# VH-VL binders against PAX-interacting protein 1 (PAXIP1): the designs that were tried, part 18

Target 1, 90 residues: PAX-interacting protein 1 (PAXIP1), of Bos taurus (Bovine) (a0jna8r94to183)
Amino acid sequence: ESCQIFFGITACLSQVSPEDRSALWAMLTFHGGGCQLNLNRKCTHLVVPEPKGEKYECALRRASIKIVTPDWVLDCISEKTRKDEALYHP
Below, E stands for the ipSAE of ESMFold2; O stands for the ipSAE of OpenDDE; V2 stands for 0.75 times the mean of E and O plus 0.25 times the DockQ between their complexes.

## First folded at step 18 (VH-VL; framework fv_emicizumab_arm2)

Design y5 (from y1 with heavy chain D102T; at its last look DockQ between E and O 0.70; V2 from the best seeds 0.00; counts 0 for: pae O 2.5 > 2)
Fold by OpenDDE, look of step 19:
Structure y5 (fold): chain C 90 residues (1-90), chain A 123 residues (1-123), chain B 107 residues (1-107)
Amino acid sequence: as target 1 above (90 residues)
Amino acid sequence: QVQLVESGGGLVQPGGSLRLSCAASGFTFSRYAIQWVRQAPGKGLEWVSSISGSGGSTYYRREVKGRFTISRDNSKNTLYLQMNSLRAEDTAVYYCAKEGYTWPDWPDAFDIWGQGTLVTVSS
Amino acid sequence: DIQMTQSPSSLSASVGDRVTITCKASQDISEYLAWYQQKPGQAPELLIYDASNLETGVPDRFSGSRYGTDFTLTISSLQPEDIATYYCQQYDNLPLTFGGGTKVEIK
C-alpha cells in the first residue's frame, strides 16, 4: 500500500506542461491526495513552477492555499514525508 | 491606479427607472467579478447584485430580483445596473465594488470601491 | 441566508486605547470574512480579508482574528483618523451579507 503522504491535500496545477501535469496528478492521487483543474475553495495547494499566471495571483490572496513548486510533490514522495510548503514557494 | 467611478444616480418617482454605470480603470476588467452595494441614508451596507468577470453569471438579493438587472460591457470597462419599478426603499447611495483576486464563482472581499452615486426614490 | 451579528453598534474610546469589534456568523463561513472601514462621507475601504489578512496599505495597528464563527477586528492603539463605522462581511455564500456596523468615536 502506498504512503498517504498527501492525505487531505487537494492540489491545483498551473503553468505545467501536459506531461508534467499528468505525472504530478498521478503522484498526488496515488499518495492519497486529490487534484482538480480549477482553482477554488476546495484547493489546499497550488502547484506552480514559476510565480506567474492567473491562478498564482488568485492563490496569493488566499491564505488557506499553499503555493508550492512541483519539487514539493517530488521531495515529499522521495523522502516519504510531507515537507514544509514554505520552503517550496516559487 | 485601480479606480471605479459610479454615475447615473438622481431623483426618480416610485415606479420609475434608472440606469447606473460604473466605469473601471487600472485593472483587467474582465478578470474580476464586480458588485453593487447600496447604503440607505444613515444605514448600513447592503449587497445588491453581483456579476462574474465574463458576465455569464449574475446574482441578486431577493428584494430586487425581477426589477434590477446587472450587466457589464467588458469592451468598455463598464458595469451597469438597470433599476426598474423603483421603490422608496431603494433609496440609497449605490457603490460598485471590485472583488479581490478571484477565480470564477469564488466570491472575495471587495478591495476597491467607487465613490458611490445617490439614488433617491420619492414622490 | 448567513447572518452577521456585529457588536457593539457603537463605542467611544480615547486615543491610544485598544478597541475590539466582534462579528459572529450564523453558520460556518470558514475564513471568508472581511472588515471594512467607512469614514464619514466616504466609501468603504477594505481593512482585512480572509479573517486575518491585512490589506495592503492598511496600518498594522489593525488586525483580524477568527475563532470558529467568531471574528474580531482589533485596533491596538486608536488614532484620531480611525473615526469611522466598521463593517464585517461574509463572502462564503450568497447572498453576501454585512454586519450591522460599529460606529467608533473618540472621547
Scores: ipSAE 0.237, ipTM 0.808, lowest interface PAE 2.5, mean pLDDT 94
Fold by ESMFold2, look of step 18:
Structure y5 (fold): chain C 90 residues (1-90), chain A 123 residues (1-123), chain B 107 residues (1-107)
Amino acid sequence: as target 1 above (90 residues)
Amino acid sequence: QVQLVESGGGLVQPGGSLRLSCAASGFTFSRYAIQWVRQAPGKGLEWVSSISGSGGSTYYRREVKGRFTISRDNSKNTLYLQMNSLRAEDTAVYYCAKEGYTWPDWPDAFDIWGQGTLVTVSS
Amino acid sequence: DIQMTQSPSSLSASVGDRVTITCKASQDISEYLAWYQQKPGQAPELLIYDASNLETGVPDRFSGSRYGTDFTLTISSLQPEDIATYYCQQYDNLPLTFGGGTKVEIK
C-alpha cells in the first residue's frame, strides 16, 4: 500500500460526526495528507457530505479547492490510488 | 435581482463636502465587504476605499485618507462615503462594488458593481 | 504599492480574431488578479477572477492565465459585443490597484 496517496493534499473536514472526523483525519494523515478544520487558502480539498453551508459555498467559488464527499477518501484508500475528485462532488 | 445603486453625486466647489450612498438589494448585505471605486472622465479605474461586512475594518487609498469616511448601515442595506475637503482631482464617477465572496484572509474580486454616481468638483 | 502594467493601451482587431491582453504585476500577487470589461457608458463587469476562473455567465471565449507575475486575458474569437475597455486588477494587497486599461475596437 502506498502511504503517499494524499501527498500534497491539505483537506478541510466539514459537517462530519466526531467519529467520522477522527477516522477521516487518520486516513488522510496516515497516507501522507494534511487535515484541518478551518477552510483557508492553504487547503486543497474540502471534504463535506452535503452541498450546503458556508465552507461549501466558499470552496465552490475557488477552483483551487476540490470538493469531495467522504467516500472519496475511502475509495482512494480501498483502490490504493488517488481517484478523480470530480466523481465525488456532493 | 442582485444590485447596487449609488446616489448623492453632484456639483460641488473645492473644499466642499458630499455624502454618497449605495443601496444594496438581492443579497445578504452584511455578509460582504464592499468597496468604492472611482473613474475620472476618460480615465481608468481607481480604488478608493473598502469596508468589511460587519463594518469593523475600513481601508483607504492614501490620497483620500483623512478626507473620506466609508461606513455602512447593515440594518438599511446601505453603504456610505462621506467626502470632505473635496479637490478637483476627486472629480469622477463613483462606483460601489461588492466582493464576490468574503472569507477571512482570502481576498476576492468585485463581482457586482453599481452604475455609478458622478461627482464634479469645480469652481 | 503594486503597479499593474497593462498592454497594449489599445488594439483593433477583426471579428473572429484571437485577442490577447497582458498585465504585469510589479511583485508577486499569487493568483489574486481579476479582469473586468467596461463597455462605453457602463459600469465594469467581472470576467475572470483568481487569474483564470471564469465568472458565472461570462462566455467561454474569454479565458485567463498566469505565468509568475505575468497575466493574460484571451478572447478566442472576438465578437462585436466585446468592444470595450478591459482592466486588470490585483487584490492581493492594499492599496488595490488596476492596470491602465486596454481599449478594444473592431477594424
Scores: ipSAE 0.466, ipTM 0.831, lowest interface PAE 1.5, mean pLDDT 93
ESMFold2 (binder alone), look of step 18: mean pLDDT 92; pTM 0.948
OpenDDE, look of step 18: ipSAE 0.134; ipTM 0.790
ESMFold2, look of step 19: ipSAE 0.349; ipTM 0.817
ESMFold2 (binder alone), look of step 19: mean pLDDT 92; pTM 0.946

## First folded at step 19 (VH-VL; framework fv_emicizumab_arm2)

Design z1 (from y5 with heavy chain W103F; at its last look DockQ between E and O 0.67; V2 from the best seeds 0.00; counts 0 for: pae E 2.9 > 2)
Fold by ESMFold2, look of step 19:
Parts: structure tokens; C-alpha cells; sequence
Structure z1 (fold): chain C 90 residues (1-90), chain A 123 residues (1-123), chain B 107 residues (1-107)
């Protein structure tokens, strides 16, 4: 029943309002993903609306982290598939 | 602009002591772990010791543990290596090296190195 | 201790040649492998971190790759300024360990 679009991902959410953070958190976890506020080695994705900040600069250095805008989360759910992260780089 | 400069090398007798310094500039020193790496003449690189940004965690290669002490003074942007009970095998150029920009608990390679200071241990 | 077995210990090649240097780790180290270049009389400089990421300012003729515990540094077209000794280093676990080095010379 539940879609597992985000199986295997651990997303760090950065620079979003508390309201949007709660919504993104729910969307990611309902569809099989993990979420956290701290960026560390467990993360696979950084979700950030703008290309700035300490977390963004750190994620640019580590090839293991995909950087996406919040629209990536929304579009993955809407289209029921994991979209190419490169199209959503801030 | 970002720079590490070692000093304090020299000639010392076996069993003697020496203190190396590494002066840092151009970055926020206390945010970064720093390492000592040595290279015997004509030989390869060998990790010696590491210290966390705060100075709260220190680590040593087994052959120097108990003889060498790494420390830092973040108010002076300076790293130290106190070397006691020196042996001929400790003869090397000693480099200090900075871990790249990382969050805590995320290891990184050494992005900035000093030019080294020579320590010679001989009778 | 994690052993880093680097080969060859030395090589000689012509300008323009493709040069390949390998390191094998004695256990899994994930991607936490760096390559350093040390020119004669100089300190080491970082070329590649996290196995395959090119450090800022390093020419794109350098590349790194990983297959399991086997790591490779490639110079696609050797230049005279690439004469140096190259070292791999793992930073997954203490003690931090280096490969034995590869001295690269031009014929």
C-alpha cells in the first residue's frame, strides 16, 4: 500500500520553515525514507532551498551527498517515482 | 593565506627530548583536527599523532605512545609535539597537516601541510 | 592496523603516457582514501580525496577510482611537472596509514 519511493535514503533538511520542515519530514518518512536535521556520514541527501550555508558547502565537498531543493521531494511523490537529483540542484 | 609553519627541529642525542611547534594562520584553528606526519630521509610518509579541534581527544601511533605528547593552544593558534626518549628511528622530517573542512565525526583528508622541520637523533 | 599496499614502487614513463598507480587496502575502508603528490624537496599536496574527488586546483588529467578495496590513481597524459612520489592514505580508521609510495620519473 504505502509507496517506498525514498527507501534507502537519509535526508538532512536545512533552511526550511518549521512548518515546511514538518511537512517534508512526514512526506519523506511516510514513503520509506529517513530524516534528520544534522548533516553527517549517515546522510544520502541534503534538502535545501538555496545554494548557501555551511551544510550546503559541506555537502558540495562530499560526492556521497546528493543536493536537492524541496521540489524534488514533492515531485517524486506526485510522479510516484524517484526523480533524478541532478535536475533539482539549487 | 592558509598556512602551517613547523619549527623546533634539530640535532639531539638518543634519549633526549625536543619540542616541535606548528604555527597556524588564515583559518579558524580550533575548528580543525591537526596531525603530525613524519618522513625518514629517503622513505615514505608515516602518521605519528592526531589531536581534535578542541584538544579533547589525542591519538598516537603505537611506536611513539608514552614518549610523544601532542597538544594545542587554540588561543595562540599553535600545535605542539613534545618528544621524549628519542631514538635513532625517530629521525625524520616532521610535518603538521590540517584535516579539511568537516563536521564533527566526519573524517577528511589532509588539505594543508606545512613544509616540515628536520629532527635528527644521533650520538 | 589497515595495511595499504601500493604498487608499483617506481615507474618511468614518457610525456603523454597514461600512468596508473594502485593501492590495495587490507580491509574495507569505504571511500575514505586520499592521494597525495610530493615533488622533490617539497611537502605533500592533496590531489584526490574520498577516493575519486578532485581537490580544487588539481588538473583534470588526474583521476581516482575504487573497486572494492582496490584504489587507482590515473594520470591520463603525463606531464613533466608530474615528476613526484605519489602516496595513498586511508582515513577510515586509526592508526592512519599510508601506502609505501610510487616514484614517477620521465624517461
Amino acid sequence: as target 1 above (90 residues)
Amino acid sequence: QVQLVESGGGLVQPGGSLRLSCAASGFTFSRYAIQWVRQAPGKGLEWVSSISGSGGSTYYRREVKGRFTISRDNSKNTLYLQMNSLRAEDTAVYYCAKEGYTFPDWPDAFDIWGQGTLVTVSS
Amino acid sequence: DIQMTQSPSSLSASVGDRVTITCKASQDISEYLAWYQQKPGQAPELLIYDASNLETGVPDRFSGSRYGTDFTLTISSLQPEDIATYYCQQYDNLPLTFGGGTKVEIK
Scores: ipSAE 0.243, ipTM 0.774, lowest interface PAE 2.9, mean pLDDT 91
Fold by OpenDDE, look of step 19:
Structure z1 (fold): chain C 90 residues (1-90), chain A 123 residues (1-123), chain B 107 residues (1-107)
Amino acid sequence: as target 1 above (90 residues)
Amino acid sequence: QVQLVESGGGLVQPGGSLRLSCAASGFTFSRYAIQWVRQAPGKGLEWVSSISGSGGSTYYRREVKGRFTISRDNSKNTLYLQMNSLRAEDTAVYYCAKEGYTFPDWPDAFDIWGQGTLVTVSS
Amino acid sequence: DIQMTQSPSSLSASVGDRVTITCKASQDISEYLAWYQQKPGQAPELLIYDASNLETGVPDRFSGSRYGTDFTLTISSLQPEDIATYYCQQYDNLPLTFGGGTKVEIK
């Protein structure tokens, strides 16, 4: 079975291409996380490649939301461990 | 240089009407929900009404529903509060306040406040 | 509606004193709690948002903390310019509700 690296995580994806979005969505969900299109209080993470966009600005305001680049997702999976989100801020 | 400036307050008789304005500057007005908060003399703060950035969603405290109407003109960077059927208990300084940043149905703290405008309802 | 019970209603302390103000929410509001400072004759100003985040420009002698539904605003070293009434406010759900306020004076 897949490692539940993202258990308890609900990620919102922003400013990613449709292809990347689908891939990230699949990776997150496969490893125990959740994904959604809209940014709201249910989100624990905002995945965004660059520090821009309305969702980014909103998440920046909210301490409860961790902002990470897509590389965070990839590295977590590749290393089979949850990486420090602070190292992946866009 | 973000700023909100209220106007339109004054003395009005019970049952009268008044329209408050809040002029915004220094930020992208349409991106932010704006709210009215009032403070009766010597009393605490009380939320009155909120409107989403687009103006598509409006919210009111129960006591003002049907009497107050919040609206905005994003082309003019102006918020309004139409107050009808005014009551003595509506007497207060009315502040417009900008939410820090929010999506619809996700309220936020008010990071910018106007100086307030006094509304006095008295016979 | 969510009720915010703020205490004390007033306090007087000396310059340099540690001051603590508390707000208790009637239900879980997560971290969606703000603290405002209102100086005499002025509009409120945001001090803390999301329970513990210091607003830009606010002196670091101000801090906020949360324990469940109990929220605390702390002024580590009270200054003369801190004379004001402080309010907590929940924005977890509408209607937005404020605490009753705490008037802080200097001895």
Scores: ipSAE 0.260, ipTM 0.811, lowest interface PAE 2.3, mean pLDDT 94
ESMFold2 (binder alone), look of step 19: mean pLDDT 92; pTM 0.948

Design z2 (from y5 with heavy chain T28R; at its last look DockQ between E and O 0.73; V2 from the best seeds 0.00; counts 0 for: pae O 2.5 > 2)
Fold by ESMFold2, look of step 19:
Structure z2 (fold): chain C 90 residues (1-90), chain A 123 residues (1-123), chain B 107 residues (1-107)
Amino acid sequence: as target 1 above (90 residues)
Amino acid sequence: QVQLVESGGGLVQPGGSLRLSCAASGFRFSRYAIQWVRQAPGKGLEWVSSISGSGGSTYYRREVKGRFTISRDNSKNTLYLQMNSLRAEDTAVYYCAKEGYTWPDWPDAFDIWGQGTLVTVSS
Amino acid sequence: DIQMTQSPSSLSASVGDRVTITCKASQDISEYLAWYQQKPGQAPELLIYDASNLETGVPDRFSGSRYGTDFTLTISSLQPEDIATYYCQQYDNLPLTFGGGTKVEIK
C-alpha cells in the first residue's frame, strides 16, 4: 500500500532548509520510513540537493547508501511507489 | 605520497619494555583512526590496538590490555605503542595501518599499511 | 569474539585459472569485511572493502561477494603477480579479527 512506500528505509537529510527538512521528515515517516540527521551505518539513503559536502563524500564511498535528491521523496509519494534511486542522483 | 613508517623494534628480554613509533605523512593524520596489527614469523595477521583520529578512544585486544598503551601526537603525525611486560608470544612484525575513511559510527578497512618493525622477545 | 574461518589454507593453480577463496564469519557482520593481499616479504595491501568494493588501483580480475555470513574472493584469471597470501578481516565489532590466510602459488 501507498502508506508503506518507504518501509525498510532509514534516510539521512542533509543541506535542506528547516522547513523542507520538517516536510521531508513527515513524508518519510508517514509512509513507513525512518529518518535521522546523522549519517551512519544504519542509513540506507542520503537525501541531499547537491553533490557536495562531507556527508555526500562519505556516502559515495559506501555502496550500501543510496544518494538521492529531495525530488525522489516527492515523486515516490506522488506516484505511490518507490522510484529507482539511480534516477535521482544529484 | 601517503606513507606510514614504523620504528623502534628490536630484541627484548621477557618482562622488558619497548616503544614503537609510526610516522605518518601525505595525509591529514588527525582525521583517521590508526591501528597496530602484528604478525608472528610465518603466521597470520592479528589486530593489536586501535586509536581514534582525535586520540579520545583507544581499544586493545584482550591479551595486551593493561600491558600495551596506544597513543598519538597529532602535532607530530606520529602514532606510538608502548609495550610493557613483554612475553615471548609478543614476538612479531608490528604494522601500523590507517582506516580508509573515518566517519562517526562507520568503521572502515585499512587502506594504507607501513612496512613493519620486528619485535623479538627472547631470553 | 567473531571468528573468521578462511579456506583453503593454501592452493596451487595455473596462470589463467579462476581462483576462489572463502571466508565464513561466526556471526552476522553485515558487509563489513575486507580482503588483503600480502606478497612475500611485504606488508598487506587492501584489495576489497565492504565485502565487494574494489579498492582504487586494484585490477578488476579481483572481486568479492557476500551471501549471509559467507564471503568469497575471486580471481577470475590468476596472474604470476598474484602469488601472495590473502586474508579476510571483519571490522563490524571489536576485537577486529582476521581469517587464517590462504597462500596462493602458481603450479
Scores: ipSAE 0.490, ipTM 0.862, lowest interface PAE 1.9, mean pLDDT 93
Fold by OpenDDE, look of step 19:
Structure z2 (fold): chain C 90 residues (1-90), chain A 123 residues (1-123), chain B 107 residues (1-107)
Amino acid sequence: as target 1 above (90 residues)
Amino acid sequence: QVQLVESGGGLVQPGGSLRLSCAASGFRFSRYAIQWVRQAPGKGLEWVSSISGSGGSTYYRREVKGRFTISRDNSKNTLYLQMNSLRAEDTAVYYCAKEGYTWPDWPDAFDIWGQGTLVTVSS
Amino acid sequence: DIQMTQSPSSLSASVGDRVTITCKASQDISEYLAWYQQKPGQAPELLIYDASNLETGVPDRFSGSRYGTDFTLTISSLQPEDIATYYCQQYDNLPLTFGGGTKVEIK
């Protein structure tokens, strides 16, 4: 049984390669999170490597959306704990 | 400088038609949903119609469905409102308003408004 | 349709007073509530979005809060330039709907 690190998380991925997107998607879902292609009200997190793109600009106006780099996902998994999103803002 | 400028208002008889325009500048027009909001003299604000950034989705308040048509020309940075079969109760200042930032099916507050154009429907 | 019940319809206060305007939604609209200021003879201007976020350029004497379906716009210290009609608006669902407005005057 996998650790549910990302329980309650719905992530949107942006500005990542197809390969990285697939990997991040798998990691998030494996650990109890959700992923979706579109950024909308259901999203709790935007995962983006750099502070650019339309999704990033949109998320900046939404206090309810945490903006983090892919490293957030990786570090959460490696340390088996949910890291502070504020430390992973692109 | 982000700006919206309405035009096309005027006096028209009941049953008549009028076409409003809203010229946008200072932002990437096609990225934002834009709506028409009207205000009858001495009354409150009333949403009329919305159109998505691409123009693929349009929405109307019930009272104007079938009579009003919202459209946009993104190549001209212009929003339109074709108003047919006008009624006295359509008399109002008509504002165009830009959503702060839109993603498909995610409405936002209206961060930029034009100064409005007056439409008077009277016999 | 989502009804936005705004109160009071009008108020008069002195410069420096704390002013509170309330808007109640007929159903859960999450945080998707905006406040607008409309000065006489002018177009509305956005003050608050997503219930509590201050729009850029808006004085910090303006604030918004939410408690369930109850929303509040607060002016911590009323200024002469704040004479206006204020409107709440939900953008949770279509049709988009506004409150009835609150006319704020200075004594």
Scores: ipSAE 0.229, ipTM 0.806, lowest interface PAE 2.5, mean pLDDT 94
ESMFold2 (binder alone), look of step 19: mean pLDDT 92; pTM 0.948

Design z3 (from y5 with heavy chain S54R; at its last look DockQ between E and O 0.65; V2 from the best seeds 0.00; counts 0 for: pae O 2.3 > 2)
Fold by ESMFold2, look of step 19:
Structure z3 (fold): chain C 90 residues (1-90), chain A 123 residues (1-123), chain B 107 residues (1-107)
Amino acid sequence: as target 1 above (90 residues)
Amino acid sequence: QVQLVESGGGLVQPGGSLRLSCAASGFTFSRYAIQWVRQAPGKGLEWVSSISGRGGSTYYRREVKGRFTISRDNSKNTLYLQMNSLRAEDTAVYYCAKEGYTWPDWPDAFDIWGQGTLVTVSS
Amino acid sequence: DIQMTQSPSSLSASVGDRVTITCKASQDISEYLAWYQQKPGQAPELLIYDASNLETGVPDRFSGSRYGTDFTLTISSLQPEDIATYYCQQYDNLPLTFGGGTKVEIK
């Protein structure tokens, strides 16, 4: 189902403008996902445009966190399916 | 290079005190939680105590609580373990070890260890 | 306290053999398990963290896996320099606890 694309996902948004943050937050939550600003063990994904910063470095160490660019969110919605996160590493 | 070096071990009688030091170099010491781990001769590894990067949180195994005090001086890049009321069962090589990456409420494994310092407690 | 039951306590194997060491947690610890190698007369060194992530600089003959609360360290082809005692350690909850160790020898 398109409405549940992000079921089970808790995304941390990092390094995005307030405008982009609001848009990504709406996209994720409308399609069944959760969002937060803090990176912690509850997260499944870090959405970050650039491969740098403390959140990125923390997430890079942890197998439980998938790291994707914002394009992953857009493409999942456009194609109505959860895309392979490995293809969207910043 | 990243390095931890323990010192201050030696021979003491039961009931005595020692202060161990762990000198850190090659990394930003204040960003990382640090641990003391001990190993009795011929035995396995045993966690002793932990301290957060800024020193605000300290943790101890039950058997040493009240006798041992972990502390750090971030201006000197040095970790300490004050050991009081020492007992024979405290005899061990004491290692300091740093957490691989310190993040709030998200523990990590110990990626860098010192060479250890021997503490012997005997009558 | 979380008990880490490590087996075997010791083993002897030939160069080139596949070696498997097992560690079982007394309760769920998620992926928060490390494997350390301690060569004779030396400090422990981290091999694997978060159950299966190989630490930088560790040879790829080492691997880790998890099935529920059962964790496995595998050495695909034992080398002479792998003579050591291996320890698992959980870091999900305090107190941090180690397995009893596995002494690996070359026969």
Scores: ipSAE 0.506, ipTM 0.852, lowest interface PAE 1.5, mean pLDDT 93
Fold by OpenDDE, look of step 23:
Structure z3 (fold): chain C 90 residues (1-90), chain A 123 residues (1-123), chain B 107 residues (1-107)
Amino acid sequence: as target 1 above (90 residues)
Amino acid sequence: QVQLVESGGGLVQPGGSLRLSCAASGFTFSRYAIQWVRQAPGKGLEWVSSISGRGGSTYYRREVKGRFTISRDNSKNTLYLQMNSLRAEDTAVYYCAKEGYTWPDWPDAFDIWGQGTLVTVSS
Amino acid sequence: DIQMTQSPSSLSASVGDRVTITCKASQDISEYLAWYQQKPGQAPELLIYDASNLETGVPDRFSGSRYGTDFTLTISSLQPEDIATYYCQQYDNLPLTFGGGTKVEIK
């Protein structure tokens, strides 16, 4: 069975290309996480490549939402461990 | 400068009607849910109604359901509150208040308030 | 409906005093709690959002904390300009509800 690295994670993807979005969605889901397009209270993470956009501005006000770049997802999977989100702030 | 300015308050008899307006400026109006909050003289704050940024969702406190209608015209950056069948207990200063950074169905704290408009319902 | 029980209803303190206001939610509201300041004859102003986040422009003598369903607004050193009524408000669920308010005066 796949490692449930993202168990309990619900990620919102923002300003990601369609191709990257699909890939990230698959990776997050495969490893026990959830994904959604809309940013709301259910989201634990905002995945955004650059520090811009309405969703980013919203997430900045919410301590409950971790803001990370797509590299966070990739590195977590690569190293089979949940990385510190603070190191991946865009 | 972000600003909300209420208008339309006044004296009205019980059973009467009144329409309040809230003019917004300094921000992208359609992106934010807006609230009506009222305060009876010498009393605390009381939430009345909410409307989503695009106006697709509206919410009311139980006591005003069926009597009050919240709406907005985003082309005019204006919020409205149509108040019908007014009662004495509706007497209050009515504030419009902007939610902070939020989505239509995710309530947030009210970061900007107008100065309020007084509605007095009395025979 | 979620009830917000705020205490005390009023208090009087001296300039420089530490002031604490409490708000208890009738159920879990997570961190979706705001504190507002309303000075006499003025509209309310946001002080704290999400229980402990200081709104931009608010003096750092104001702080908020959460202990389960118990929320606290603290003024570390009361100033004359802090004379106001303070309100907590939950925005976890509709209907949105406020605490009863705490009137803060200077001795």
Scores: ipSAE 0.272, ipTM 0.816, lowest interface PAE 2.3, mean pLDDT 94
ESMFold2 (binder alone), look of step 19: mean pLDDT 92; pTM 0.945
OpenDDE, look of step 19: ipSAE 0.237; ipTM 0.808
ESMFold2, look of step 23: ipSAE 0.479; ipTM 0.845
ESMFold2 (binder alone), look of step 23: mean pLDDT 92; pTM 0.946

